# VHH binders against Type II restriction enzyme MwoI (mwoIR), part 1

All scores and structures are predictions.

Target 1, 363 residues: Type II restriction enzyme MwoI (mwoIR), of Methanothermobacter wolfeii (Methanobacterium wolfei) (o59646)
Amino acid sequence: MKNPKFTENQKEIEKEEFEFLQKLNFIIKESLELFNTNLKNSMKFINYITLPIIMASIESKSFNPFSEIIEKHIAFILNSKMNSLGYKFLPLGYSSDLTYENDNSIIHIDIKTANLENPSDFKDTVPLGINQSSYPGVLDCKIRGKNIKADCKKIKVYPNIPTTYNNKLTITNALLFIYPDYKEIIDEIREDYIAIRELISINLKDILTPIEGSLEEFLNYKPSNEKKRLEPILDNIVRGYFIHDKLRHEFSENVEKDLEEFEKKIIGIAKKLKEREIKPVAILSISIPNGELAPHYDDEIVSGKSWGSSFRYHYKKSGNSVFKGLDNKASRAVFLHINKEYLPVLKKYFDPITVYELTEKRL
Structure headers, positions and changes below count from the first letter of each chain, unless a header shows other numbers; antibody chains aren't numbered by Kabat.
F is the ipSAE of ESMFold2-Fast. E and O are both the ipSAE of ESMFold2, at different seeds. Each is the mean of both directions, binder to target and target to binder. V2 is 0.75 times the mean of E and O plus 0.25 times the DockQ between their complexes.
Where letters were taken out, [cut] stands.
The coordinates of atoms that the task and the answers printed are left out; those that the model quotes come from them. Centres of patches stay.

## First folded at step 4 (VHH; framework vhh_7aqx_2)

Design s1 (from q4 with Y101W)
Fold by ESMFold2-Fast, scan of step 4:
Structure s1 (fold): chain B 363 residues (1-363), chain A 122 residues (1-122)
Amino acid sequence: as target 1 above (363 residues)
Amino acid sequence: QVQLQESGGGLVQAGGSLRLSCTTSGFTFSDYYFSWFRQAPGEEREFVGAISWSGGRTDYADSVKGRFTISRDNAKNTFYLQMNSLKTEDTAVYYCAADEWLLEYSGSYDYWGQGTQVTVSS
């Protein structure tokens, strides 16, 4: 297949995307230590969610209990750095994590986190909602895994984010933070969690019976469940104690002792977590092409398997992962940071080869 | 005790060929990415070519594509730059370099050789 030639406008688009990549590189390098997540700092602004999330993760190996906390911390640090470069935060972004503007461009940054134990989350694709970039996506014509029509053409879906708005170019980057497995931290708090669960199910069961469902919701809380609010659940647990006030005298000595032990274990978990510093293994910047560049890139570089499934950006898929309109041969997926201790593991999934370093001389 | 040692430089006439070698010691050769750089008098050091740890990926500066070939021999802890169709513009001191992982955004390398002179006469 013959590829069309880049227009001068398309070359300027890629030049601006590349220049923003250089700015991200500068921000990350000058601020690496600030992206280390301290759970004590995270708990200052999301205290009431931290413990249920961590407790839920002990029951499940399907998600990282710290991902939400880490993402909020990254967003906070990144926002400060973007402001320092003269970018103004835009609260009206179309589903991107962070949206900014300057005189020439509108910047969308999508923060992603991944765990070394789950290479499918980072080795060749990243999640990218259709309205997180200006690049059109392609959907499989299957519904719920069933083939509607074997010869059906895939459906092209256009995002609500325009390629240019008020003469400002749309630039989109996915910023991926790869972390080590948190099993060691989880194992350290496991015994305290088991003791809490035992106290609730055995010793406090009679007192908490009317709100047992709320307690189960608290213990098995999933970060993605927006319908359940933690504060009402905690209120109901407290009310459950007072609802059994006529049994209070019968159980007062054992109940007070068991509640004291419960609180002691919760405080113990909180103290252990507050002393932890979580560092990324690697930071990968993925420059997603502006939609005006679609004729030059793989038509399925943004794709979803079916209606209702999430779109993925395929940064290693055929169709060239470089800035195709630029003479510099630069990659659109670039490591901004690598912890050399983890190089042997990362080499299994990445084989980056470089031509030259990025410098301010090229800005 | 890490050492990179270049050899094979010298004087050659335009249109001729030279093969540079870089012998390494003091680290696990198969874990490293290798590159060649050159520096002409009064100029900055420039990239020439690179080879990945697996040997599956190579890259070259536009000025040498089709003329130079980089290769590695893990059994001998040595990597090479085969230079064909040499031009007077190829005259420079050639340096071999090694990094545990070659990073696109970083030009810093863990180890550098001392350099070998290549002179292409007209």
Scores: ipSAE 0.021, ipTM 0.523, lowest interface PAE 7.5, mean pLDDT 72

Design s10 (from q4 with L102T L103I)
Fold by ESMFold2-Fast, scan of step 4:
Structure s10 (fold): chain B 363 residues (1-363), chain A 122 residues (1-122)
Amino acid sequence: as target 1 above (363 residues)
Amino acid sequence: QVQLQESGGGLVQAGGSLRLSCTTSGFTFSDYYFSWFRQAPGEEREFVGAISWSGGRTDYADSVKGRFTISRDNAKNTFYLQMNSLKTEDTAVYYCAADEYTIEYSGSYDYWGQGTQVTVSS
């Protein structure tokens, strides 16, 4: 046929999405021991970038500073493996998302974490920003003002990412790591977080900014000794605290004591994180369809948030059936890993139909 | 949905006492630091007092030290400001505020109440 049908083009796009899913499955399985290891084996990921992010999470008053730490750890492991499968890291600057390319596609991986105490974070939908997918979103908002009360009609919002760029297809995958509740670990380090906040709260943002290293330096840094790696980072943060112009010129009779306490608390947090085993309960891959597939999935697969800077993507329909590919066989969301020990707990949160479809990979 | 709601404000004569309450919902009360701020007519908002998550640390503005006492009741998800020996200059709208990690003297809190009016007559 000289003039291909739209369905044939859509199937070709979807085949690229599922080819990536097969490669992602391979990476996750070969690297599973790295995600299932005690944090002491993963402390080599603490560097100029990750430690400032931990400190920024404390300053941002986040309920869960561990989610950012774990996401950066996952990103480091994933990036170290992608090149072996023909994917080149593509640094697109501002975004925290992992972006890669091969000969046929540009791939956006959005790493998500959730814990078993908050099933709304993993049971049905995943949020994505407008710069992470080519699939059109929808605004589902209510507008209210002093003189105007109106319900917002559903408005299509087009993402910044095109469906194809320079003859390469845009592929988006949300990679969701589900963890056990780690509230006990957070409770243990809470006093140390509080002490650090008290010492540097007024200038934390200014202090941390000069310490951040380059992404390339981070990705290529593989120390032989975790102790040697942590010491330079602590020295730089400690020096930043006392070198910053405002703090350096501030008179304090307790400067040495404050410095020693700050260093002690950071080392304390690092030791507690290193001694803990934090491993995923399950790893779920959600293939967000390319925008060219919108005629097939309609607005059933997407709902909005109040201002359209992010959208919720539904990986299952009402009645718990997982969204399928164009041939109605392959699931768009699949478990890449389930920790067998936690399978009974997962079955409390997922309907049997959902569990069946998420475990039937069709890869 | 995090909510803070003040109560106990009103009109009182100089030398009198009032107890303000702030009832909270939508978070784990025992994990939070709590503060009171006030804003007099035509003035900027100012810090009044604070209590740590453990209750082991309290802090007060110099203008209220010895007269005001902040306390918390984790079982009732409520914290209080006991105001004694009130002066006409204590007249203000009083706001309660909550922070997960620290006491913010500048008023950079994520969660605030709507405010309650305290008027001290001479």
Scores: ipSAE 0.000, ipTM 0.096, lowest interface PAE 22.3, mean pLDDT 67

Design s13 (from q4 with L103R)
Fold by ESMFold2-Fast, scan of step 4:
Structure s13 (fold): chain B 363 residues (1-363), chain A 122 residues (1-122)
Amino acid sequence: as target 1 above (363 residues)
Amino acid sequence: QVQLQESGGGLVQAGGSLRLSCTTSGFTFSDYYFSWFRQAPGEEREFVGAISWSGGRTDYADSVKGRFTISRDNAKNTFYLQMNSLKTEDTAVYYCAADEYLREYSGSYDYWGQGTQVTVSS
């Protein structure tokens, strides 16, 4: 790019994006304590955490099950706060975690979590799906080391999310919660996870098969569902074939032994998780530019990933991600919260990108 | 106890230069963002400039860009505001402030100095 001149409309787009950043900052600061995941307070909450972890471990090739649970908790809190600011939740078919509207804008919030042991997940870039923003992305020509085409370069892709919808501006924000290393918690429960996975997948598969939709209820469980509780769903999964007349079977001594071990290990994990409180290390807000602003940004602001249908957004302040048309030249990536105990490790990887101190009320 | 102490203020002729210093104690200097604010008689405090933890990022108000430079010396637990090409409208009480990161409102900083008077005469 040859650094084209910003139009007045493009400056207005950036002003609205910056105003949303300020609103998001307000929400996060006033609600900081609500984002702490307190695992010790409720048996219902413990089951909510324990069961998705077990199911994710059975279905997933890798072990990082806490992120899904934490992301759902964050989404629930954010939804309550966005509603309090006059944003209406939109249950649209977008792949964004949360979508809202007000009189002037459609807001897409993509919730991300990262652990301190994996700095590649947070220090320089954030991954975005092609349909999580209106900004054009790129895909790598290699998928898992295999070329899509000989002599292939990166492929430009365009999202199906418009830059404006019904005269409302599309605003996309990635909200990254960085958490402490889970290693100690995972190590304490790892043996039980491995044993549970083996018991379910090999010994108890037929016994723990869902009874006419109980697994669907479990997989789609949300904390806001006050008319359905997680404990009955878990009981149906664990004891389903004992209760349902059509699925009753004669159990061998080994099956009964394995079912007892399964129950014992679930209770053990729940007890260990009950004693934990998981707090974010830092909360990073990344304002993804509206697609109308693409001509003002260099190719370096996006890059392909080695695999998958997503791309990386580069949020470093120096030249790659700033509000270019605004007088303040503020960074599009800013820390909204930093836990003082983790300052030394965060400084090891990068300086915090900050929100400009407002000197004039026009911003 | 946490303390911030300004020095270097005084009377100077328009077009002249002054260097303000802010000496800190009671916290780990390298962990904090530092800022300068000023307040003219009858007005609210306004942002002047800031410097990040590493010194790799500096920010300035448009009215002082190209004239003022903020810097820090971690060995001395001190940060500075070099003020060049001073104008009569730069006359104000200058305050140093410290926080773990920049905040969007001037009143939100954790620690403030007592202020030092800068008077620019025509």
Scores: ipSAE 0.000, ipTM 0.206, lowest interface PAE 16.5, mean pLDDT 69

Design s14 (from q4 with L103F E104T)
Fold by ESMFold2-Fast, scan of step 4:
Structure s14 (fold): chain B 363 residues (1-363), chain A 122 residues (1-122)
Amino acid sequence: as target 1 above (363 residues)
Amino acid sequence: QVQLQESGGGLVQAGGSLRLSCTTSGFTFSDYYFSWFRQAPGEEREFVGAISWSGGRTDYADSVKGRFTISRDNAKNTFYLQMNSLKTEDTAVYYCAADEYLFTYSGSYDYWGQGTQVTVSS
């Protein structure tokens, strides 16, 4: 922290950020069982929109090929909860995963997942696009090696997102879910997913492409007024598997055989995964400061390297957090949930470990 | 130990009705997809109807649509097939089936009942 003395306006900004943190803590705690679901529940989201993403991830040999599915699942849960707290979803046109507004603020939520075996993704920084926050970034153009004779100057980059827009404060949170390594599970299903990719690429792409093809369209879906809010949406996610069976008699013999193989492979994957549990190791709220708070933080808390590297928000440089809130009750990086069986591993990277508690007085 | 037990089968005249029940034990009933299949004499096993884990979706074979209704009662760990306007072609052994997170028309289910005979006379 550079300057500990805040103006009244800066105090009000931090208070609004803190109020959002309390609401976020409430919905995470209320929804915790939904995030700690058996993989069978995640498999209910496997359909025409998610299969290609999983297959691409597996073919790239990523360490967490389910990150896209998990992020979509998280986004779905958050959207239902945010609406109940008075936030209106702002659809397409924003760079953040989820953007909401209320009367006082525009909230940018960037959903992150990290593998416990890759601490560089969670121990002290989080990736941040320059257009996801109002905080100015710094490019460090320090050249590696001794074969270049010039020293680079640091370059300050200003984001396109203003600190306030139409009298509404812009707030940015990275919501980070840390998960155990899924390599063992992925190795078991890789061959079946690769086979599914070929089937979709050849004959099934037109059959498995309904009108609602995007995450934004999914998140904006409104259920029938005669049914529970979440139930019809979940049923719709798997409807493609019911519908194509009904239409099988209209298909050529090759398409029918490909549908049978597709169904067989999906069932095989589902059966391999249904005994597995998806439990986050920890859930962190990482509050990127509004740009008007820049005088109070070290230079380069949002920084990147020149020549194609992305920006990162450095939320921990000493201890377990970059900055504490005005009432000393919350830091800029706060655990909303910790799975206690992983405490020994987490203590290697966070000391002390602090979980923020929401009290009813603050709701 | 998982068990599915059918009941309610029997002999009925064409145009009559029967209600089949499948009582389950050994798993969390509310988490499961449930289906009914049937196998007529000399024929392959065929899909009849299904109900999703949430109860928000039902589906039926074209041959029974409008005549049969599938339902579930989570409090009783039982699901049902209400069969109305029965035809002689509905004569078959009826099987209940359960799967934890995937529905299929192909009959690839984790758990099956032993079957119950339904005979529709002219």
Scores: ipSAE 0.000, ipTM 0.160, lowest interface PAE 20.5, mean pLDDT 69

Design s15 (from q4 with L103W)
Fold by ESMFold2-Fast, scan of step 4:
Structure s15 (fold): chain B 363 residues (1-363), chain A 122 residues (1-122)
Amino acid sequence: as target 1 above (363 residues)
Amino acid sequence: QVQLQESGGGLVQAGGSLRLSCTTSGFTFSDYYFSWFRQAPGEEREFVGAISWSGGRTDYADSVKGRFTISRDNAKNTFYLQMNSLKTEDTAVYYCAADEYLWEYSGSYDYWGQGTQVTVSS
C-alpha cells in the first residue's frame, strides 16, 4: 500500500502541493480576462517608468521589455485573488517573489515569463534563484592581483528557505507565462531608438548633464556575458528629460528643436507599442520538489551557477516529472491555460501536453 | 460527430495473441493522444497503455509491460494494442480513449469507444 520512497510527512507535503495546484488552477481560470486586459492596458501606458525598461531591453540581449511588465501585472492579480482563497501574504526579506500562508503551509510562488521563440526558457527547465528554493548554491572565488594568482576553495552557500516554518509545510511553485515573440515590434522601434540615442549623445547632452554619470555610462555601455542592468541609467536619463521639459523656455531655439524631435520619437515608440495586443500563449504550473522532497527526486535536478545568478531546474528529467508519493501519478508540470492557436508550436516541445482542466474533466 | 470503434476482440487460449484496433473519425487523428483501458467483471476500469500524439512516447501498466505494445497509424486514423502472452487475468472489456492534450491514468478522457470483449481461456 505505502510508497517505500516516502515517509507519511513527505506524502503530506505532496498532497498539499496538489491541493495548492487545484486552487491555483481556479485562480488562473477566474482571472484570465483580468490578465489579458491588464497586459493590454499596461502597453497603452508607456511613460517615464516603462520607457527606460524598454530602452534597456533594446541595448541588452538578455533583457526582455515585456517580461518585467507582465510579471508585475501577474503578481498584482495573483495577490488580489490569493486572499479570497484563504492565503495570507507573508513578506519575506530574502525573496522578491510572492509568498503566502494558510493553515497548513507556506507557499512560495516564483513568477516566470518566457518567449515562445526561446524554448530554452520553458521546454524542459526553468531558471530559479537559491532564494526561491531549498537548493544550495556554490560560490567559486578567485584572488587576483599584482604577483598574486590564487583560486580560493569553493564555498557552499545554503539556502534561506526552510523546509518548515512555524509548524507549517513549505512548498514551491514556478508559475510560467509563455507569450508570443514580439521581435517584430522591437524591430519596428529600433530605428527610432537609434535616433533618440544619437540626439542624446550629440544634441541633448547639455540638457541631461544634471544626470551625473548616467549619460556617460549609457554611451559607453557594451553588452557582455556578465550583464550590467541598464534600467537605473536609462531611468535617470528619461527623468532628466522630463525635468528639463518643464523648463523649456530657458533653452535656445536649437535645443527646443532637438527636444521636439526627441519627444516625437518617444511618442512614436509609445504609439507602436500601444497598438499591440498581449495575451499568454500558455500558463504552465511547475510544482518544484523542495525541502524534504528534494532528496527523493533526480540528483541532477539543478544545473548552472547558483551563486550570483539563477540556476536551471530540470522539471522534465524522468525522476522529476510526476508526484511520486501520490497514487494519481499526476504530472508536476501541468498547463493551466492554453491558447489553442499555438497548440502546433507547443506540441514541438511538450509530449504529452498535460492540461489540468482536462485531467479533472468528467466523462 | 466524433467516434471511436474497437475491433479485434474475441476468445483466445492462454499464451495466445490478439491485436485490438481502434478506428477513429470526426477529428484530426494526428493531433490526439490515445490510450487503452480495460474493465474485468466486477472490477474498476484500469489503465493498460498510452501513446503520444507524435508516437514518440508510450507508457504501460506494470501488469502488461513486455507483453502488450501500443502503436498508431496516422494514415489509417487507427491505433492498435498488440497483446502477446495472454493470461486468464487479461480477460476484460477493452476500451480505447482519445484526448487532444494529454494522457492520464485515472480514465478522464474526452472520447471513448464502446468496448470490445477479450476472453482468455485456460
Scores: ipSAE 0.013, ipTM 0.464, lowest interface PAE 8.5, mean pLDDT 70

Design s16 (from q4 with E104T S106R)
Fold by ESMFold2-Fast, scan of step 4:
Structure s16 (fold): chain B 363 residues (1-363), chain A 122 residues (1-122)
Amino acid sequence: as target 1 above (363 residues)
Amino acid sequence: QVQLQESGGGLVQAGGSLRLSCTTSGFTFSDYYFSWFRQAPGEEREFVGAISWSGGRTDYADSVKGRFTISRDNAKNTFYLQMNSLKTEDTAVYYCAADEYLLTYRGSYDYWGQGTQVTVSS
């Protein structure tokens, strides 16, 4: 399925996709400062749910506790700008809250965040839900490890979202924000975390143990050999603290002092985070082709594992990441912003000519 | 204040050579991707050549490949277009442009020079 001649309909699809890319570029350039995330406005939500998640990320090093806050902030700012460009928000239950429409298109924007120290999250591919794109994915012809057909290596899987509906095209864009590593912020609160853990294990062990098994699970947790998630365990411990606070007048003076110290350490973490402003390293727009354009791209541009309910879009695959039917071809994956301080790091993964394979007619 | 200033344009006979310079100020030169464009009267801007911020990659329009060479000098905050074997069709106003590795739409580079006239006579 390589390089078939574009129909007029397919050219109009790419034109609409490219026009949307230009509008995203305008929003990002005109409103760049608004996408800086300030944790001060999120401090009121550091509570018995968010604190366990933060503590679990310190212990396991595998979860970014701030990505959810950042993604919600980005979504709020973007939504405020899209309305001014004639896009109406559509709350579709089987996709992200960032679905819009205009007179010609239904637009899905999938906000992605990535840590600069985890290049596997941003340098080559972006995860793609089957309900967020009209593009068919390719999977091995295997279900539960068995080939469906003896000579079949791959099958096409069609998404539930149509390529067009009621004369409106389906457009999918992944908007990727790359941020600096949060290690410095984690290191700043690490001593308070250690003090909390010591208070629990030494002074508050007996009072917190009524939370069934949770304290023992926490104290014995090791990321390398534990399959259970740490967040629910920590959540139960923190909730137990608040339950016992109702009876604190019956506790010894020492127990009350230890519970007060535990609370003060939680507040200490919150205060240290409030003064942080998180700025993106780079913002990358990735235009995922409408499914009607599939004959013009390699089948493997969207691929997944045999069991996958999710696909990956390979936006840097050589020769496949450009608008094929436009007279002045442009890349489908383009930077909308780069922070100058991080150019040396980004140069390890990106070069404009290599990544985007610019044509003679530069846009 | 950011400024790009072209120099080196002028009148030259077909088969001759010219070197254009673009001197920059107001930004960190080594972080920028640089391009040359040209525009003949009544035509749209045409891409001529580009050099990456690493200096390791160059690209040229087919019409100038083998005749033109783009280069950069980070110590002088200047980049160049060496034009050899000039043809009458190369007559145009030449513009230098700078972009910090952002998607560049026609007329939407971060910074543009004011242009320098190159006239090739037969």
Scores: ipSAE 0.000, ipTM 0.315, lowest interface PAE 12.0, mean pLDDT 71

Design s17 (from q4 with E104D S106K)
Fold by ESMFold2-Fast, scan of step 4:
Structure s17 (fold): chain B 363 residues (1-363), chain A 122 residues (1-122)
Amino acid sequence: as target 1 above (363 residues)
Amino acid sequence: QVQLQESGGGLVQAGGSLRLSCTTSGFTFSDYYFSWFRQAPGEEREFVGAISWSGGRTDYADSVKGRFTISRDNAKNTFYLQMNSLKTEDTAVYYCAADEYLLDYKGSYDYWGQGTQVTVSS
């Protein structure tokens, strides 16, 4: 299957994918300043939706506790830009972060963030679910038998996203933002988070009785490999505190002092985040091939991931991750932005670094 | 202040071998991507080969694959083009080029040498 001849229709599929890469490059370069400043600004605003997400991430010991908030903010900016280019937002119920359509295609953008200190998240592969692209995946499962663990043979997985829908070609792009380590920021707010938890645990049980299930689940929670399952629980708790004025007038002065301290700690977290600047180290675009193109790509560009319906796309594999029917020098994974201050660190994991430049021919 | 200087060019018989060197100064050699280009009489400059900053990746033009080898020596701040099985059509001025990261193979390099003549006789 390696390097078979492309049909004309398959070449046209790659041309559509490449055209979208050009448009994405334009959007990113036009919006780069917004990603930098707005990420900083979004971190200054803590509300009853974002605070539970931050707290859940801290509790789960995530390397990227702010990743979900950053991804939502990136999605907001991208949505504005895609709409301005005539793309209609299309909520299809798939797990891709953003889905759009125009007259000719359906575009799936999966926003990824990675911590510079966790290279396994960015140095070679991007994780994909069966509902994030039309490319066939592979499951690599582990089966226990008589005290022996054995890897089963890799099983081809048919994606939930079709290659074409209603005469429109589906295109998938994974957009990866690499960020500096957040450990320093987490450490700065950890004391305030612990104080909030202590107030909930010791002083505020009776007041939070109306959300008893969520409070009980939070207090009895034991960390596992499920990083985000606390978000709904914490959301209910924090939303209770945003009716603060009503609760304050209904209860004793001691309870009022505890609620004031809780609010003070929330403000303290927001204040500490206000002084931090979060900028991407690099932005990498990864064009996942449409499923119709699978016969032309090496099977090793996809590997299985145990215990789920997800797989890995090996975007760094030389000779197998290019637009095969177009230009042999055009890569499916390219940097749209590099902060040159981080070149020494990036060079540890990327050799070479190929940057996609805007040219008259490519627009 | 950055300089690239080619050497090793000359006259050689068809079927022979020649090694070109590019000595660099004015930057941290180990941080750079290097390539060789050539320009035949009356033609445009074309890509010949490239080597990454780690030396872990090399790429070649189809016309020279299997005959030419690019290498680098970080201790000597020099990179090389070993040319084997030379053909008369390899006659050209050979240029070395350098960049901190690769934009493409076709010539957005920041630094260029002045060129060295290679002439292959029949």
Scores: ipSAE 0.024, ipTM 0.504, lowest interface PAE 8.1, mean pLDDT 72

Design s19 (from q4 with S106R S108Y)
Fold by ESMFold2-Fast, scan of step 4:
Structure s19 (fold): chain B 363 residues (1-363), chain A 122 residues (1-122)
Amino acid sequence: as target 1 above (363 residues)
Amino acid sequence: QVQLQESGGGLVQAGGSLRLSCTTSGFTFSDYYFSWFRQAPGEEREFVGAISWSGGRTDYADSVKGRFTISRDNAKNTFYLQMNSLKTEDTAVYYCAADEYLLEYRGYYDYWGQGTQVTVSS
């Protein structure tokens, strides 16, 4: 173990981390139902993104279309609750997390979401988006592409947020929300999506092809790479069929029937998604040791992704996952909520599953 | 109904060994985390050791590390605490406990045994 003697200052930092863990537990336990994401109120999903484009993205596994909605909803609720506990939002330019302060501390909360379908996003590590050059006093390991010290590689592996800023203790917490597999929802709409693709390619191709766009671009769309090319097609589907249906009266009976079926199927899919509520399976709190604390934990607590372009925090280091300076030795990574219905699935990835009880008075 | 029953307690001389057993019923044994706690006269209940549902992880209080070993036998619905190199300060009533997951902070568990006395004489 690096630095085998734990200083009194490091114990004070861990006491503040533990106190914040208790506050997070209070927030999560008292506000659990507020973290349910109700898709029926999502105007962004209905008005700006068409289901055929989303389905093409899901088929290519390019991204999860629900993650952004869920993350913004969580952030809104957390901000409200943090303010109620006397924390003030700080615009410090730490782009990868939410930052708050009170009289004693600065709190960085990094909201993470994961889907049970993709265990690589939650079972061993959480992403770190921290740019080490943003933190005063942090060593830059490379000058002109060369390492400046023999163990420089290890310096790059540690979390680089300093333990003190502006005479306040700095705490970092990753709050991970694990959600159910969306595959059931996707499977429920898949047949309607296939029918829509067939209607477009066979019966409606000439109607739905925008100026300078093509049906082939629509069917083979990759949102992350070619989003700009689909805006005219999106407008034709969303605005034409949901807002401006008068053009239908200019078409032949066969075209009108095909457009009616197309609209009916899209509205049907939208209704199915709009009425769904996405509830978290589990909520995990991860107290990430800042600067001076990191060397007291496993050397593998942080690693780079392939080619070193981003960092991951290994929160499951069993022998090193406990607050080392505290008498009670509470876990640094601990579940604040578990839906027991999903316990068999969680047991595939977690051993043990550690759940934190609320022990101090609330309100 | 769920029941936990300790056995194997008794009187032993310092430096000796003792093995405690906890036999369980009323739930699926292989799904549970198991722990041992102890309480000396006039003291608070203290965590001793724990074993995960898979048996792949064990945890111990610093005072017993290297001396005590927790284990489980899924075929017998029983888990054990092997106590070696016993000291007079190990004298306590020992309790077994079970939960579907580990509860952090202050040792809260769903199910507890009735306790078994261990007395270590000098």
Scores: ipSAE 0.023, ipTM 0.525, lowest interface PAE 7.4, mean pLDDT 67

